# Designs tried in a protein design chat: VH-VL binders against q89xp2. Part 3

Target 1, 226 residues: q89xp2
Amino acid sequence: MTSPCKHGDRPPGRHDLVFVSPAGWRAMLDARDDLAADSLLARWPKMRWPTIRRRALPHEATGVALGLPLPPSAGKKRVALLVEIDHVASVARPPSLQQARAYAPRNWWPTLDRLDGLALRHSVDARVYGSLAWQSLTGLDYVTGRSDLDVLFEFRSETDIDRFVADVAAIETSAPMRLDGELMSADGAAVNWREVHGGASELLVKSIERVVLLDRHQFISGATGS

## First folded at step 17 (VH-VL)

Design t2
Fold by OpenDDE, fold request of step 18:
Structure t2 (fold): chain C 226 residues (1-226), chain A 118 residues (1-118), chain B 107 residues (1-107)
Amino acid sequence: as target 1 above (226 residues)
Amino acid sequence: QITLKESGPTLVKPTQTLTLTCTFSGFSLSTSLMGVSWIRQPPGKALEWLASIDWDDYKYYNPSLKSRLTVTKDTSKNQVVLTMTNMDPVDTATYYCAREHYWDFDYWGQGTLVTVSS
Amino acid sequence: DIQMTQSPSSLSTSVGDRVTITCRASQSISSWLAWYQQKPGKAPKLLIYDASSLQSGVASRFSGSGSGTDFTFTISSLQPEDVATYFCQQYDSTPWTFGQGTKLEIK
């Protein structure tokens, strides 16, 4: 797991891992019977497992919107949480491909290694989210035979995005799993890599604040505005 | 009123197995976020956590002692049992059971002194 | 394992004095920390949980502060009945560990 940042270092963005304070967990458990009633959720804080930053719903005007996915054995339920900013104890980036590798099925290893190498060559920071990430974070079984590999590719202004996504697609051709994921700019705006690879003139851009259609070149150049 | 009480032998011979029972009242291990922990304290020394069991029968063990420890619960009797094998004079201590509510030990038994001696 | 180091190991103060005890964790434990009071021949008593929350029924002269690695326990005005050994305890990760204790006496 990556070293957590102290509260206040940066606001947590999409896909960031958020560790909630014990006081925050107590507040949530006291307020929501559904959390306390689920043994895994009730134990979640004690295991020091993180949550994930999510976009707020329209009625969630204040606070930090968080979520956590339960494993397949628990019905793959996605739990929505809302905490006060003061209850954010620390924030961490999702696990790297290298960190998650040990928790992945062995037949995934070649693909993980190729993606890691590709990311390095293009100066892209690649992080894992989804089932593999949670498997690595909790030690619980999240990955199944139908699981996709979800990767967040944080690119820079100098990154050849078109070449990069083409290479990702090439890797997928020999992969035992589907490769899903997002290309994320420095400002936190992200698009599905397949959409970019498809050559669309307009892209569905997701940020922590909004979902918008942007010109392809505008997104790639980092001029997403905020 | 919440109470816990430790019971078992106060004298154990080396290599023997210690069995302690924690009998409690005022709460139930059928209730979420409840647990019972065992903690020991050698005379004049610091506290050492041994093991814990929660409402969902999930068990936690001190890694350094895991091979020697077993914790079980009987919810219907409001009892938690700790077994510790291969006792040694160094294991002489006051043994406490304590309630976990959420994650802290908010109520303790009075403890029972267990002496390991030949 | 996370080591909890208390300071000082012992102190002697006067009634009415402010008492400060510190606890340092070998790694960040956020606020997953409790303070206990143990009187001679008695079981520990929880005073503070989650680093700064006062346990129900505990006198307001007791308080806790800190996060990460450095924590402070304070008695605003020492009373005769406060003579005891005080322990910090982390419950961030297993094994849950205690400090070595601070023996508090009155001059």
Scores: ipSAE 0.907, ipTM 0.962, lowest interface PAE 0.5, mean pLDDT 95
Fold by OpenDDE, fold request of step 18:
Structure t2 (fold): chain C 226 residues (1-226), chain A 118 residues (1-118), chain B 107 residues (1-107)
Amino acid sequence: as target 1 above (226 residues)
Amino acid sequence: QITLKESGPTLVKPTQTLTLTCTFSGFSLSTSLMGVSWIRQPPGKALEWLASIDWDDYKYYNPSLKSRLTVTKDTSKNQVVLTMTNMDPVDTATYYCAREHYWDFDYWGQGTLVTVSS
Amino acid sequence: DIQMTQSPSSLSTSVGDRVTITCRASQSISSWLAWYQQKPGKAPKLLIYDASSLQSGVASRFSGSGSGTDFTFTISSLQPEDVATYFCQQYDSTPWTFGQGTKLEIK
């Protein structure tokens, strides 16, 4: 698993893994019968499995919005959670491609390795989210024959974004699965890599705070604003 | 009122199998977030967790002893059974069963001293 | 395994004194920690859970604090009935492990 950071280092952003304190879990389980009634959800904290940071819903109460997906065997239910900031025990980045590799189908390995190599060459930090990430985090079966590989690519100002996404697309041509994912700037703003590869002048940019359309150049240059 | 009570042999020979039963009342292992754990304590030493079983029949074992341990439950009888194989004098200890509500042991049996000796 | 190092191993204090016991985990366990009291010949009794939550029915003179690796158990004013061995326990990851205990006596 990824090394957790102590609470207080930084606010958790989109896709960050959030470990909730035992008091936080207790509070949620006490407040929500639907959580306690589900054996997997009730066991989740005992297994020390993380949640994922999500955007707050409209009109959602103040707090840290979290979610967790249940595996296909449990109906792929997506559970929305809300915790107080004091109940955030630690935050971690999603697993790396290397960390998740052992949990991936064997036919995915060549693609994972190629993406990892590509990321390294471009000084991009690549992390896995979605089904493969949760499979690696829990050991439960999340990946199916329909699953995409979801990758978060954190790029830097010097990154050749156009070249990078072109290379990602090239890797996908021989991949046994669809490659999905986001390009993320240092400030946490992210866009789907396919949208960038498609050459759109305006991009749908997602952050923990908002969803906005931005000029392509503004996003790439890091001028996403607050 | 919540109660737990351990029962079984108090003397076991080396290499034999220990079987302990925890009989409890005041709660049910059909209730979510309920579990029963086995913990032992050698004379004058620290506590050691052995195994746990929860309401969903999920089992947790101490990895160092996993090959020797089996825990089962009979919800209808409010009983949890622990078996430990290949007993050795070093396994001499007071064995406790405890209720695990959420993640802490909030109620304990009185414990039963098990001596392993030839 | 996560090792729990408890300090001191023993202490002798006077009635009314403040007592402090510490527990250190070999790695971060967030707040997944409990404190138990064990009197001679008796089973452990839960006093504190989730590092700082007081168990129902437990006297308010008992308290716990800390997170991560360093934890503290406190008796604000020691009473004669508090003579016992105290243990910390982590339930962050299996195997759940206990400290070696602190034997508390009255002078």
Scores: ipSAE 0.908, ipTM 0.962, lowest interface PAE 0.5, mean pLDDT 95
Fold by ESMFold2, look of step 21:
Structure t2 (fold): chain C 226 residues (1-226), chain A 118 residues (1-118), chain B 107 residues (1-107)
Amino acid sequence: as target 1 above (226 residues)
Amino acid sequence: QITLKESGPTLVKPTQTLTLTCTFSGFSLSTSLMGVSWIRQPPGKALEWLASIDWDDYKYYNPSLKSRLTVTKDTSKNQVVLTMTNMDPVDTATYYCAREHYWDFDYWGQGTLVTVSS
Amino acid sequence: DIQMTQSPSSLSTSVGDRVTITCRASQSISSWLAWYQQKPGKAPKLLIYDASSLQSGVASRFSGSGSGTDFTFTISSLQPEDVATYFCQQYDSTPWTFGQGTKLEIK
């Protein structure tokens, strides 16, 4: 299980898990008949499972926008939630590769082990999001035979990003799945690893606030603290 | 309006199996977010949670006792049944069933003292 | 397992006094915490849920506060009928666990 971060460590960003307080869940269940009527949605707070931060819609100016990604058996829907800030109990980082490994298909294990070793050699914090993350958090069946491995690579100032993505590409050549990964800076801005590996001069940089195109050097230099 | 009542034997020999029934009224265990829990209290000691069963048939067991416990429900009879195997004198306690609405224990039965003695 | 430690173990005070009882969890439980009153030979009665919410029908002199690991239960003005043992209980993760209790008496 993922250890929650304190609500004061940093603002919730992309892929961060948000744990809702019991008062927050009670308020949502009382106000939303659709949540209380669905056995899986009502089960969610009973299991103390987290939610995921999502980008707020324009009409959601107050509160914290959250999502509840349902497993394939429930239609692969993402249920939208909106909670008061006082009902955010804690924020946690996504599960680490190591935490998620036991929940992955066995034929994924060699790829996960290679990625974990690579991340360690490059001083990268590797975590999972998407189907494997939610399978590891809930124990429900999220991963299918068509699932990507969604990895979040939080790099540090000493990381040679170009060498790192080249090594990721080498690992993928023998992988049983497509690797859908993001490189994330300390400020929570992220880009798809394939854009970096492919040599794109402009990168699609995603954060909780916006999606923008940045010059490759602007992303790398800003992400490394320059 | 809401009531719970524990029934079953009050004296059990070591190694025997205890079966307790919680009969309740004023609510249904088919209602979302509803559950029934079993909690015991040895004389002069703290309460110890044993097991719970929810409206969706999800079951929880105290890990230290899990191999000895089974909880089941019969929604049509408004009953929850606890079975605890291999009773020992240290299991002597008052056994309560309690309603769980959302996640707190808001209504309790009066309890039944179960003595385990040779 | 999450250990719940209450302080004090017993307390003797006068009618009209403010009473405070503390409960500490061995790890963060957010606000997944309830307070119960138990009189001798009786089942517990829920007073406070979700750390600070007053149960319906419970006198307003009872209150709770705290989150994380440290919680406080308060009786603003002790009444004769408040003589009982008071317990905290966490419901963050199984097993749900209770404090050892605080026995409250009137001088």
Scores: ipSAE 0.796, ipTM 0.916, lowest interface PAE 0.7, mean pLDDT 90
Fold by ESMFold2, fold request of step 18:
Structure t2 (fold): chain C 226 residues (1-226), chain A 118 residues (1-118), chain B 107 residues (1-107)
Amino acid sequence: as target 1 above (226 residues)
Amino acid sequence: QITLKESGPTLVKPTQTLTLTCTFSGFSLSTSLMGVSWIRQPPGKALEWLASIDWDDYKYYNPSLKSRLTVTKDTSKNQVVLTMTNMDPVDTATYYCAREHYWDFDYWGQGTLVTVSS
Amino acid sequence: DIQMTQSPSSLSTSVGDRVTITCRASQSISSWLAWYQQKPGKAPKLLIYDASSLQSGVASRFSGSGSGTDFTFTISSLQPEDVATYFCQQYDSTPWTFGQGTKLEIK
């Protein structure tokens, strides 16, 4: 047997999708009347849709903490799940910009194309999360007229971050939506792109384990994956 | 006791529309995670799934047959109806309805042989 | 469409023998797989669900294992009443598809 992640690959982290086994779903549905009683929540495993990893609460020391982000029509909330590790069937990266494009409003397409081209030029792996990601994964209506475009930019140690965020800002000036983007280092730590573009000396760095303030140099230096 | 029974014509001419009814007891299609599926088996061949309808009105169709299939339910009568248009001799098979609880077919009807011939 | 390939297509063996049937999916289906028994002239009967879970009321000599693409169904000690055709079914993605079956007989 091999693990889902090879040497040199980024370990699973923020925004990664988690697929639960049929046995795991059956156990949760049998144990939780709230899941079985709600038609959308019961539908989730029948569609084989993934879940999203979330930070564990203090009482959730055992197991894997997961969430189901519901569409606006269902109240736009996240349903909390806790599953045993042996019921994690696989982990996948969020949808790529290319995969998500067909599910976006037509007037978003030029912005998505420009971001895809920018990511290619800088050797950045660009993925979507949030409303567009879940619209592409489920086919349900997540994207509204007020929706941001949520993009995850995984950069490499050679990436010129200052130039990259300047180019992102240029793309946003003609975009029909607000761009909510995170820059993610190889170790899975992420910051909001606007903090970097704005020249902040301290950045709010998020990982699956914790949230910390780091000075700008510490975040960029840590991005080497060393 | 959970039972399902298929009913409908056993002989159909080419181009005609087949209508089959699944009548069941011992469960309700209004109960969460319940569904009824139609599966057929040509003589001596593998089973082929046709269509399903779930408690929440979600419907699934085999993509290769989707234009010919309609599945509906009447929860008050404990019935599910399959309609298949433009029948052809290759559609000769035993047609089963089965309960889908969660995602597996745990109870099956006895099946009805439908022969399509001029 | 996910193709389910079973081996062997037919098997003749003795009462008390261990029987092994395999099923291979053309792409990963995680553990979204069931095994069915179909006796002559009868409807299929569910034996194993979610690749390895034994259906209620099914004899403990039946078992299943595997995940991903390769699955195994086992009868630990063949009984006379086990003469039937056995087949796998994937329920990972539509269309739900079945193996062609393995016809099991006693010699």
Scores: ipSAE 0.820, ipTM 0.925, lowest interface PAE 0.6, mean pLDDT 90

Design t2
Fold by ESMFold2, fold request of step 18:
Structure t2 (fold): chain C 226 residues (1-226), chain A 118 residues (1-118), chain B 107 residues (1-107)
Amino acid sequence: as target 1 above (226 residues)
Amino acid sequence: QITLKESGPTLVKPTQTLTLTCTFSGFSLSTSLMGVSWIRQPPGKALEWLASIDWDDYKYYNPSLKSRLTVTKDTSKNQVVLTMTNMDPVDTATYYCAREHYWDFDYWGQGTLVTVSS
Amino acid sequence: DIQMTQSPSSLSTSVGDRVTITCRASQSISSWLAWYQQKPGKAPKLLIYDASSLQSGVASRFSGSGSGTDFTFTISSLQPEDVATYFCQQYDSTPWTFGQGTKLEIK
């Protein structure tokens, strides 16, 4: 599905997938009876499935904080993992819209195709996260009839963000699901697309380290480099 | 101690179906992260992985041979069975079963030579 | 399929020599790699797992290193009992694949 990048190529950010080394998995399975005793959790490394980067909890002073988002049939909790940096084998980006398409409900396909075309026209890198991403990565049933389509829009400095979100809103009008998308700058700071489309003067900006309210102008100008 | 042993026919005619049984002791396929794999080695050639079956009944097949392979287990008998259809002389090889613990093949059977000849 | 290419295909050495065998994967396999020893007419024996971890009961003269695409297997001081064929095996993605082997002989 998605190709890993070498660990040292760039710092991991929000939504980045993290592949744990075989030695790292052995260490976690040997130390944590809850992982080894649960068939799905023990299956995870057998499938070479990635984990997801998460913010560290206060007691997690060292290591890399990771999570395993469980499918609805196993509960909707994220299992917390903590791994030594030496056991981070690689980092990869979330699945592209094209990679995820085959795993989506068929009635989602026209919306995915329209978003892919829109992303191309605006030079935006569009990826999926959330339920469709994990359905694509694992083949397990994550997407339900009530699921949102979670899209990550990585924009470039030349992207006309206001026009882009207007076009996203137009696509949602005919979509069979709610679009829950984030606009992400190259440095990994992200905001919900609806806050931008709705004209909010302050935006809730999320990064791997913090969640902060930022002036709309500051986010947009910082994202374009101006 | 941990042992695995392959059993089944040593001579098979072209087009016939081969059935091999791996009987093992010293571990259980009900234990988490345990699996059994079938690997073959044609005379003078590299090893080729065929199929695996894990403790949770998850099955893996070599895609180039998948239409010809079936792997099953009987945990109560400590047995894993491989079925391979439409045998051809090119399938002449020594067939091994091996224990997969976590993900490496740490214990192997002695192997059984299967010759496919008319 | 991930192709595993070993070098050399055969090697003739003396007791006490250092032996080095390399294995290259056609794409990154992280450290999902094992090394096996196989003597004539015998089943393979696991020596090294996860690229560099020594299997229990295996002599410390055997070692492995590498990650990604390039891997090295070493015997620090060859013993007469080490005459065998050695091969690598990747377990990053299916089909699991093996190198063609390196036949090691004593001069």
Scores: ipSAE 0.806, ipTM 0.916, lowest interface PAE 0.6, mean pLDDT 90
Fold by OpenDDE, fold request of step 18:
Structure t2 (fold): chain C 226 residues (1-226), chain A 118 residues (1-118), chain B 107 residues (1-107)
Amino acid sequence: as target 1 above (226 residues)
Amino acid sequence: QITLKESGPTLVKPTQTLTLTCTFSGFSLSTSLMGVSWIRQPPGKALEWLASIDWDDYKYYNPSLKSRLTVTKDTSKNQVVLTMTNMDPVDTATYYCAREHYWDFDYWGQGTLVTVSS
Amino acid sequence: DIQMTQSPSSLSTSVGDRVTITCRASQSISSWLAWYQQKPGKAPKLLIYDASSLQSGVASRFSGSGSGTDFTFTISSLQPEDVATYFCQQYDSTPWTFGQGTKLEIK
């Protein structure tokens, strides 16, 4: 289990796991019949499973926007939640490759290990999101034969981004699954690694606050215009 | 008004199986977020949660006792049944059933004292 | 398992006094905590849920506070009918566990 951080250290960013307080869950379940009507959703807080921080929708009410993906057995529904900041009990980073490995299909293990090694060599912090992450977090079946491996790569200013994404692409050539994921700067701004690998001059940069097109160099250098 | 009542034998021999029934009224286990839990309390000791069953027939067991416990429900009869195998004198306790609404035990039965003795 | 440790195990106070009972969890349980009152020969009664929410019908002199590992139960002004054993209970993770109890008496 990922060690939860006490609320107050930092606001949750994109992909962060957010644990909602029991009061927060009660409030949501009372307010939304659709949540209470779904047995898995209604059980979610009792199982102490997290939610994921998402960007707010346009014109969404003030609060902390959260997401909850249901497994394929439950129709792969993505549930949008909104909670008061006071109902955020704790925040955690997504699971590491190592943490998620035990929950991955065996044929994924070589790829996970290679990515972990790559991340280590480049001093990149690699985390898992998507189906594998939720499989590891809940113990429910999220990964299917069609599932991608979604990895978040937090890079530093000294990281050779071009070399790194080239190496990721190389690993994918022998992988049993598609490698998806994002490169994330220290400020939380992120870009799809494939977009970077493709050599685009402008990148679609996503943060918790906004989505913008930035010059490739600006993004890599950390000048995301905050 | 919400009520729960435990029923079953008050005396059990060692190695025998205990079967307790919780009969309740004022709520239904067909209603979302409803459950029934079994909790026991040895004389002069702390409370111990045993098992729970919810509206969706999902079952929770105390891991230390899981191999000995079975909980089932009959929604139509408003009953929950707990079975505990291989009873031992150390299992002597007052056994309670309680309504679990959301995650807390908001209504309790009066409890039934079960003595395990030769 | 999460261990819940209450303090004190017993106390004797006077009518009108402020009573404070603490409960410590062996690990963080956020606010997944309840407080119960149990009178002799009776079943426990829920007083506080989610660490600080007062159960419907419970007197306002009862309150709870805390989060993480340290929790406090308070009776602002002790009444004669408050003589009982009080328990904390975590429902953060299974098995749900109770404190050992605090026996409250009046001098």
Scores: ipSAE 0.909, ipTM 0.963, lowest interface PAE 0.4, mean pLDDT 95

